VH-VL binders against Indole-3-glycerol phosphate synthase (trpC). Designs and how they scored, part 39

Target 1, 261 residues: Indole-3-glycerol phosphate synthase (trpC), of Aeropyrum pernix (q9y8t7)
Amino acid sequence: MRDSFLQKAIASAKDRTSLLEEIAGNCSPKPGRPSLSSSIREWVYRVGGAVIAEYKRCSPSAGAISTLDPVSYVQATRDASAAYSVLTEPNWFCGSIELIPYFARYKPVLAKDFIVSETQIRIAACMGASAALLIMEALTPRELQELAAAASRYGVEVLVETPDASHAVEASRLAPGSIIGVNSRDLKTLRVDYEAMLREVSKAREQLPGEVILVAESGIDSPDKALKAFKAGAQAILVGTAFMKNPQLREKILAELLQIP
Key: E = the ipSAE of ESMFold2; O = the ipSAE of OpenDDE; V2 = 0.75 times the mean of E and O plus 0.25 times the DockQ between their complexes.

## First folded at step 17 (VH-VL; framework fv_zagotenemab)

Design c2 (from x6 with light chain F60D; at its last look DockQ between E and O 0.63; V2 from the best seeds 0.00; counts 0 for: pae E 5.4 > 2)
Fold by ESMFold2, look of step 17:
Structure c2 (fold): chain C 261 residues (1-261), chain A 121 residues (1-121), chain B 112 residues (1-112)
Amino acid sequence: as target 1 above (261 residues)
Amino acid sequence: EVQLVQSGAEVKKPGESLKISCKGSGYSFTSYWIEWVRQMPGKGLEWMGEIYPGDSDTYYEKNFKGQVTISADKSISTAYLQWSSLKASDTAMYYCARLEDWTEPYYFDYWGQGTLVTVSS
Amino acid sequence: EIVLTQSPGTLSLSPGERATLSCRSSQSLVHSSGNTYLHWYQQKPGQAPRLLIYKVSNRDSGIPDRFSGSGSGTDFTLTISRLEPEDFAVYYCMQSTHEPYTFGGGTKVEIK
């Protein structure tokens, strides 16, 4: 009878989508939006890794993180970022779909929300998103396949967030061509756990074709952690709270990448 | 640093009303369930019920339903446990705790210090 | 609702001895997800409960190695391999597999 956090987030996403559809109508995304995967591959080729900079004003675990405006955040992060991950979820992450255009002008944008319907993907693309997040833990295999197919029809790439290597392999099968993220939790606390994420990235790299883009999503708050994630086999890292609090961290991460032989 | 800070001890007479509080800090208060647990003198722990402050969704254990009111004021990050008419049998220590749960109930990860309620003539 | 029966009610031991605490459930605690949400809490006199073990056998952060949990289905055990003076407390099992959440009656571990 009690709704879990994920069930509440899904219900909220359905309500928000219904309202957005009422306001936005039947908008159509313009074809030719920049490719998230192409940007990641370009950065990997040039410097050995890619950074996805996440704009996140709040989170359930931390509460308010920063009041930094989108323009200031872009100023601090653009030169070292392959893409932006933009939280559009308003209730727990203080995000908005209206944030997407501020970032999409400069880089490919991953719309980050609890996506449960094709409408969410279409509206994100109308706002300029190049990719959409699908959370494997929130979806049945059939739902994942259907949403990935819908994304393809709108010219929207998919990043599938997975908890471990076995789910990463399954996600790659269910949604061919998708970017795969690993966001592992400590088995003891269920909090985001960098060490668990690192282990699972390494395992996933061994089992996935080299052409599959693998993104490390958990707890990267220092250049050393970024470097280890790339060495474990991630082609991109997603950095959120650390960049919101210390934008200069991006320059340190780039400096470490340039030292890789 | 996550903290749950409860209101101070109460000494009351039967028939009086009482509202005790649990203030959360160091996290997004509206994003986690708050649990209430009773411990009668010399006895074990009893789950009383819970509230999700984000939308005030509330559940009670069957023996406490209708006996207490659980509420929250999200503007001040505070949950409440309230009696309209105290009984001597309400004498107990009352704890609040936070549930961490992404897909299903898990465990109580942070506890308040407790509020001792004494109801006597 | 699920009844958790703890035994013994009181366990009188000396420092250095091994403590074994039992928790038995009226129904299986295996959730449809495959997880078993059976947890152990420690409560010292005058203090709030503290999480020791979650999901049967996982120690919480900062809990010493001498604490271990085991069991499956309906039968669970908390073991303290060598009692320290600070381990004399009441221990509760708690289940969150089924609504409503329930606690065991507790086992008091006291100095002999």
Scores: ipSAE 0.204, ipTM 0.694, lowest interface PAE 5.4, mean pLDDT 87
Fold by OpenDDE, look of step 17:
Structure c2 (fold): chain C 261 residues (1-261), chain A 121 residues (1-121), chain B 112 residues (1-112)
Amino acid sequence: as target 1 above (261 residues)
Amino acid sequence: EVQLVQSGAEVKKPGESLKISCKGSGYSFTSYWIEWVRQMPGKGLEWMGEIYPGDSDTYYEKNFKGQVTISADKSISTAYLQWSSLKASDTAMYYCARLEDWTEPYYFDYWGQGTLVTVSS
Amino acid sequence: EIVLTQSPGTLSLSPGERATLSCRSSQSLVHSSGNTYLHWYQQKPGQAPRLLIYKVSNRDSGIPDRFSGSGSGTDFTLTISRLEPEDFAVYYCMQSTHEPYTFGGGTKVEIK
């Protein structure tokens, strides 16, 4: 049987891990990294919701998204974002682990990759990441637990990306204290279903403990959609493609949030 | 916009070699399988094989194994189908298509316009 | 390999009529994942096939709601509730549940 994209992505990540092993042995996590969860909570308190701005130059589904450089992106987004999500996967997302230090100067950084090893988490921490992404569908429950534990040892928070409410609940059990993300993008097809995401966010919020931070991770390309996600129960939204194409969208989202009584 | 653009029509003689191309754009070329499908004149569709441009992983339908070679150059987002020695029976329309397959085998969601290959003495 | 048999070979109808196309597989198309990977393509003369329905009943983007797919196991149906002039074409079913991928022989929907 042929390998799927996800399998290939994981294999690539493993290969990269091997290359990073030497580097990981010589680095230590940077102290004083800001907390992603704390930042999200602060924004929720202040304006009713947090925006995680994702820097993503490419994607498997879209190819090249934008040529916007990190400097221009930060200039356009830093005042209205609680955190940055930085793609570090190089093959399909045109990302780089070396992007983390730059973004980390301004906001808590979520290192976003196909993370399959402790080494990847360690390196992300060394680069200044506040959090690391764990994709539930890419990991066994045991792997998820182990990687979450490893992240904790390095002072790295974890955002577990899940496809639906049931998995969100499971993720919260497997990785206590983690931030839970619901991604409406089907990793099997990479198709985005925003309405499905809203339903699952709502269901997840009903089932998860109140202290668990819930993030809506896909399909948001307008202020209206952002607000609906918050109303559905998300404390934060992760916006990538839409911000890469139109960074000013963040200001519009913030403006709408501020008008909510 | 996702597009697959194939090379132009070919008129060849038996015994000649041929390499036709399929160029992808509007998406990550290395992220999707490229499929080749044959359609003989007035007939249905036949799956020939596929390639994953990201690592050149390649599979053939049993009847086409050894009869054609599928390859890709990811640097220019192009897949190829080639014959070392054409036969009259190779006369057909050849389509490339993108397979939506991330975790499971799904479907051909985008197609090239086709390349007509005519082999005659 | 899986053999897909489409019937009828030719369907002659007038605009506005209902079209019902059948696709039968030699084996169950239920994948181990629980999904059924049976798809429908439309091909007009001189054109490449176009994805119409994927995974039995899902319309691809831009496909009108007059097109619908149904079925399970080994029996599948494409229905065009009200034929439009642009719907006269050849329709192929395809399975990707089992390797190798295979197509049906096609049904030609022609104008009466």
Scores: ipSAE 0.490, ipTM 0.803, lowest interface PAE 1.1, mean pLDDT 93
ESMFold2 (binder alone), look of step 17: mean pLDDT 92; pTM 0.934

Design c3 (from y2 with light chain F60D; at its last look DockQ between E and O 0.68; V2 from the best seeds 0.00; counts 0 for: pae E 5.8 > 2)
Fold by ESMFold2, look of step 17:
Structure c3 (fold): chain C 261 residues (1-261), chain A 121 residues (1-121), chain B 112 residues (1-112)
Amino acid sequence: as target 1 above (261 residues)
Amino acid sequence: EVQLVQSGAEVKKPGESLKISCKGSGYSFTSYWIEWVRQMPGKGLEWMGEIYPGDSDTYYEKNFKGQVTISADKSISTAYLQWSSLKASDTAMYYCARLEDWTYPYYFDYWGQGTLVTVSS
Amino acid sequence: EIVLTQSPGTLSLSPGERATLSCRSSQSLVHSSGYTYLHWYQQKPGQAPRLLIYEVSNRDSGIPDRFSGSGSGTDFTLTISRLEPEDFAVYYCMQSTHEPYTFGGGTKVEIK
């Protein structure tokens, strides 16, 4: 049987990890990295919601998205963003670990990749990342637990990306203290769907302890969609392609948040 | 918009070689499998094989292995189906399609318009 | 390899009538993931196939709700609750649970 996309991505991540270990050696995580969760909570307290701005130059579904440089992107998005999500995966998302320092100077950074080893987490922290993505669909329950424990040892927070509310609850139990992302796919189609994401965020909010940070991921490209995600129970939203194409969206989202009673 | 655009119809003689193309746009071409499907005149659909353009990994249905070559040039987002020596029995419509396979759904979500290959003297 | 047997071969009906198309697999199409990768495609004359229903019962984007799929294991059905003039076409089931991928022989839905 041929390898699925996820299997290919995992294999690539293992190969890249071997090279990263050789060139990075035993680097130490940078001191004074800010907390992603604290930044999210601060924004929620201040204006009722937090925005994680994603820097993503390519994706499998969209192809090439933008050549906007990291400094210009930060300047356009920093004032409305609690954090940055930075793609470090080079083959399908056109990312690099070398992008992390450009963002980490300004905001907490979530390193986004297919993370399968603690070496990836350590090296992301060496570059200044505050948090790392774990994709629940890419990991066994044991692997998720082990990587979350490793992240804790490096002072790195974890965002666990999950497909629905039931997996969000399971992820919270397997990786206590982690930030939980809902990137809903229709379970039968595996297509990302904004309306499905809203439903699963609402379900997850009802089933998760209030202190668990819930992030809505998928299809947020307007202030109205952002507001609906916050009303559904998300403390943060993750916005990628829309910010890459329209940096001024940040001001519109902030304006809408300030008008909420 | 996702599009698969195939090369034009071909009229060939037995024994000639042929290479037909399928150009993908509107998505990351190297991130999805491309499937080839044959439809003989008045008949149903037959899966021929597939390629992952990102690394050129290929698989063939048993009756087509050795009969055709599937390849890709990722620099121009194009997949190919090729015969070294055509037979009259190769007369058919040939489709390319994109596989949706993030985890395990494995269905063909976008199809090319088809390339009619006619082999006769 | 998996043989998909579609019946009837031809279904002659008038607009407004209900169409029921059958697809039977030579073995179970339940994947190790627990999902069943049985799909339906529509092909109009002179056109490429179009995805209609995926994973037994899910309509693709833009497919009208008069199309529905059902079934499990080895027996599957495509239903068109009320035929429209544009629905007269050939319909294929396709399985991707097992390699190689295979198509059924097709059911032609034609105007009576």
Scores: ipSAE 0.163, ipTM 0.677, lowest interface PAE 5.8, mean pLDDT 87
Fold by OpenDDE, look of step 17:
Structure c3 (fold): chain C 261 residues (1-261), chain A 121 residues (1-121), chain B 112 residues (1-112)
Amino acid sequence: as target 1 above (261 residues)
Amino acid sequence: EVQLVQSGAEVKKPGESLKISCKGSGYSFTSYWIEWVRQMPGKGLEWMGEIYPGDSDTYYEKNFKGQVTISADKSISTAYLQWSSLKASDTAMYYCARLEDWTYPYYFDYWGQGTLVTVSS
Amino acid sequence: EIVLTQSPGTLSLSPGERATLSCRSSQSLVHSSGYTYLHWYQQKPGQAPRLLIYEVSNRDSGIPDRFSGSGSGTDFTLTISRLEPEDFAVYYCMQSTHEPYTFGGGTKVEIK
């Protein structure tokens, strides 16, 4: 039986992990990394919502998204973003683990990859990441628990990406203290189904403990959509493609947030 | 915009070799399986096989295994279907298509325009 | 392999009429994931197939709401509520639940 994309992505991640074992063993997580959750909470308090700006140059669905360099991206977004999400997957997202230190100078960094090993988390921490992504559909419940525990040992927060509200609730149980993300995938485009995401965010917020940070992941390309996500119950939104194409969108979102009484 | 563009129509004789192409654009070529489908004149669609350009993982339908070769050059986002020795029965329209999948095999969401292959003495 | 049988082979109708196309599978198309990977394609003369419905009942982007899919297990239906002139074509069902992927024989919807 042929492997699906996700299976191939996981296999690739495992291969990369094997190559990095020696490096991981010789590095130490950087101390004093800022907290992603704290930053999100601060922004929620200040303006009613947090934006995680994602730096993503490529995607499986779109191919090349933008040639915008990290410096230009940060210049456009750093004053209006709570954190950065940095794609480190090299094959389909044109990412690199080497990008983390740069972004980490400015904001808490979420290392975003197909994380399937403790080694990946350790390396991300060594590079200065504040948090790491765990994709629920790529992991067994046991693996999720183990990786979340490993992250904790390195002082790395975890954002668990889930497809719906029911999985969000499960993720919160499997990985206590984790940030929960909802990413409803469009099977046609492999993008976030925005409407589905909103529904699931709303459902998740109704079921999750109040202290759990809920993130609406991607699918947002306008201030209106951003506001709706926050209204649905998300404390933060993760925006990638839209920011890569138009980094100034963040300022527009912020402007709208500031108008909310 | 996602596009699959196939090479032009071919007129060949039995015993000749042939290689037709399918070029993808508007997406990550190495992220999706490319499917080949045969449609004989006035007949239905037949799945032939597939290739994952990212690693050249290849699978064939049993009736086409050994009869054709599927390959890809990811550097130019192109997949190929080739015959070492054509037969009259190979006369058909050949389509390439993209398979949308993430965790499971889903559906063919984009198709090439087709390449008509005519084999006659 | 899974055999998909489509009926009728030809359906002669007038614009504005309702079209009902059947696709029957030799085995259940329910995947271990719980989803059913039965899809419908439209093919007009001289053109490549176009995706209409995926996973039994989901319309692809840009597909009019007059197209709908239904069914479960081994019996599936494509319905065109009111035929438009551009809807006269051949329709194929396809399954990707089991390897190898297979297509139905097609139903030709023609003008009466």
Scores: ipSAE 0.570, ipTM 0.824, lowest interface PAE 0.9, mean pLDDT 93
ESMFold2 (binder alone), look of step 17: mean pLDDT 93; pTM 0.937

Design c4 (from y4 with light chain Y35W; at its last look DockQ between E and O 0.91; V2 from the best seeds 0.00; counts 0 for: pae E 4.3 > 2)
Fold by ESMFold2, look of step 17:
Structure c4 (fold): chain C 261 residues (1-261), chain A 121 residues (1-121), chain B 112 residues (1-112)
Amino acid sequence: as target 1 above (261 residues)
Amino acid sequence: EVQLVQSGAEVKKPGESLKISCKGSGYSFTSYWIEWVRQMPGKGLEWMGEIYPGDSDTYYEKNFKGQVTISADKSISTAYLQWSSLKASDTAMYYCARLEDWTEPYYFDYWGQGTLVTVSS
Amino acid sequence: EIVLTQSPGTLSLSPGERATLSCRSSQSLVHSSGWTYLHWYQQKPGQAPRLLIYKVSNRDSGIPDRFSGSGSGTDFTLTISRLEPEDFAVYYCMQSTHEPYTFGGGTKVEIK
């Protein structure tokens, strides 16, 4: 009877996909899009960790976050960011697919949405995205495999967002070569929780080959938290609300990383 | 800070109409289900129904269906509980609460302060 | 509809004592996800209910560790290891595994 949040988001994504097909027609992905994974590995090699700066104007939990425009955000963030995560979902996150080209001029872009169809991946690539988000909890194993295969055909990397280490390992098997994100809830509180995320990143790092890129996605709002996430085994961190409100936080994170041998 | 602020206490006579409100702030009001809960004097808690303000999707517990109307005005982040004709048995405290969910319902994480409705001749 | 039966109806105890509150469900509360959506709410006089324990055994933020939940399937327990003066209240179990959502009748924990 009642739809969960994910069911409503999936239904909205299907409706939006029908409109996207009408507008975009049969567009072709832009050539020469940079690799998200390569950028992350370059930053890890040079400074011991990579920062994915997320542009997010709204969220369900926070409501309105910031009125900061894309130009100002890029000016504040591009020198210390390996990539951008760009919300394209318009109803809950105030995002737009049309934001992708602007960010893609400067860095690899992860298109962040509730992706349920190949059309969404193709159109994100047409706009210049280097990678697309797949939410493991929103997809059956078959759907995850099919969407990852579709992404590969369009030269689009996949970040699979997972709730814990066991799902991270499964996601790596279902979608070989994907980037794996950990966005964990505390097993006792069931809220998104930084400490739970750290534990699950550490567990996932132990079980996954070193070449698999792990991204920490939960509650990183200080340099100390960022550094601990890297030490737990994440190659990248994804930071949204904190950067939208305090872009200088990113520079403090980089300064802490530069003190590592 | 997430807050649910309800309208003030009401004293009514049988047969009168009433609309009480629940205003949400500190989060995206249209993104969460709002639940209504009745507590009759000296009694326990009873779930009445719910609304998703983003699309007005609405569900009622069987004994309240047809007895009350649940609605929302998303432009002012407000949910409503409404009676067309009050009965003395409607005398109760009425709470709104927010449902936390993701793939399935979790729990009610924030509650309004309650609206006392007294219906007497 | 799922009936939650709480016992005892009233529990008269002194500060420092252990309180054990029971909640029994007419059907299993194990959701198809494998999780059990049985929760405990505390209501002090003149106040709205507040979330205490969710998903059987998980404390909400800011809830002292003297509160613990346990149980499975149809039988659940809230334990307060050492009662403090502020713990004298009514406690409700609530399930969200099955629609419609239902509450237990409550257990009043009062000063002996």
Scores: ipSAE 0.529, ipTM 0.812, lowest interface PAE 2.4, mean pLDDT 89
Fold by OpenDDE, look of step 18:
Structure c4 (fold): chain C 261 residues (1-261), chain A 121 residues (1-121), chain B 112 residues (1-112)
Amino acid sequence: as target 1 above (261 residues)
Amino acid sequence: EVQLVQSGAEVKKPGESLKISCKGSGYSFTSYWIEWVRQMPGKGLEWMGEIYPGDSDTYYEKNFKGQVTISADKSISTAYLQWSSLKASDTAMYYCARLEDWTEPYYFDYWGQGTLVTVSS
Amino acid sequence: EIVLTQSPGTLSLSPGERATLSCRSSQSLVHSSGWTYLHWYQQKPGQAPRLLIYKVSNRDSGIPDRFSGSGSGTDFTLTISRLEPEDFAVYYCMQSTHEPYTFGGGTKVEIK
């Protein structure tokens, strides 16, 4: 039977394990990596919300997004971002694990990939990542638990990406202490749905313990949308394509946050 | 904007070989299945097969297996449908289409304009 | 393979009338995911098929609200509430729940 995109992405991730080993070898995670959760909490305290700036050059849906280099991106986003999300998937996202060290110099880094093995987490940590992405849709509950546990052993925080509030609650139970992200897809169109995301973030916030960090991951491309996400209950927003196209958007978001009494 | 652009109409004789093309743009060509659909004159739509340009994974409908070859060149975002030896019965309109998918099969959301293949003595 | 049977083969109507097209499947089109991948395409003479309805009842972008899809399991319906002159075309149902993908035989909606 034909494999879906996600299945192919997972297979590719597994195949890249050998390449990762070639690059990083028997590396050990670097100590002293900054905490993603701590950074988010600090920003929430100071300005009412945190922005995770995502560096993503390509995507399956859009193809090439931007040719903006990492240096220019950091210069444009650093002052208004709590953390960086770095795509490391090379085939569809034009990412690289070798990007992590650069971004890690400035902010906590979320390694974003189709993570399906402990090796990926270990190597990401070696490269300086503070956190790793676990996609709930790509993993069984057992796998999620195991990978979250592995991450903990390496001092790596986990952001579990979930499609809705119910899964968010489940994820929080399966991976205690994890950061929960909501990346909502319209079940009718299978496209990222911002409005759905807002609804699910709101629902999730009502159900999750107050100490759980909730991240809105879907379709934020304006200050208004960012603000609404925060109002819905997200402590942080993850912004990718919009920042790649317009890095100055971050300043506008921050400006809006600062106006909130 | 997502677009699939197919090669022009072909007029061939029985026994000749043919390769028609479908070029995708406006999206990641390697991330979506490309579908081929035949429509004989005055008839309905028939699924022929598909290819995933990212890894060249290919599937054929049973009646088309061995009758045609589906391939892709991801470097130029192009999929191909080819015959080694055409028959008069191959006369038809041929469409390429993109399959939307993520975790599950979905639907053909974009279509090429079609390539008319005429095979006659 | 799944056989999709469309009826009627030809539907002759006048502008302003209601059109009801049927598509029946030889087996359930409910996917393991719980979703039903039955879609409708419109094809006008000399043109490529165009996505009309996806997943039973969702109109694609730009499709007028006079088009609606319904059904479940093995029985599906495309309804055009009020036919416009531009709606006279051939309509195909298609399933992608099971491999291989299959199309119905089509229903031609022609002007009376």
Scores: ipSAE 0.484, ipTM 0.806, lowest interface PAE 1.1, mean pLDDT 93
ESMFold2 (binder alone), look of step 17: mean pLDDT 92; pTM 0.930
OpenDDE, look of step 17: ipSAE 0.450; ipTM 0.799
ESMFold2, look of step 18: ipSAE 0.294; ipTM 0.694
ESMFold2 (binder alone), look of step 18: mean pLDDT 92; pTM 0.931

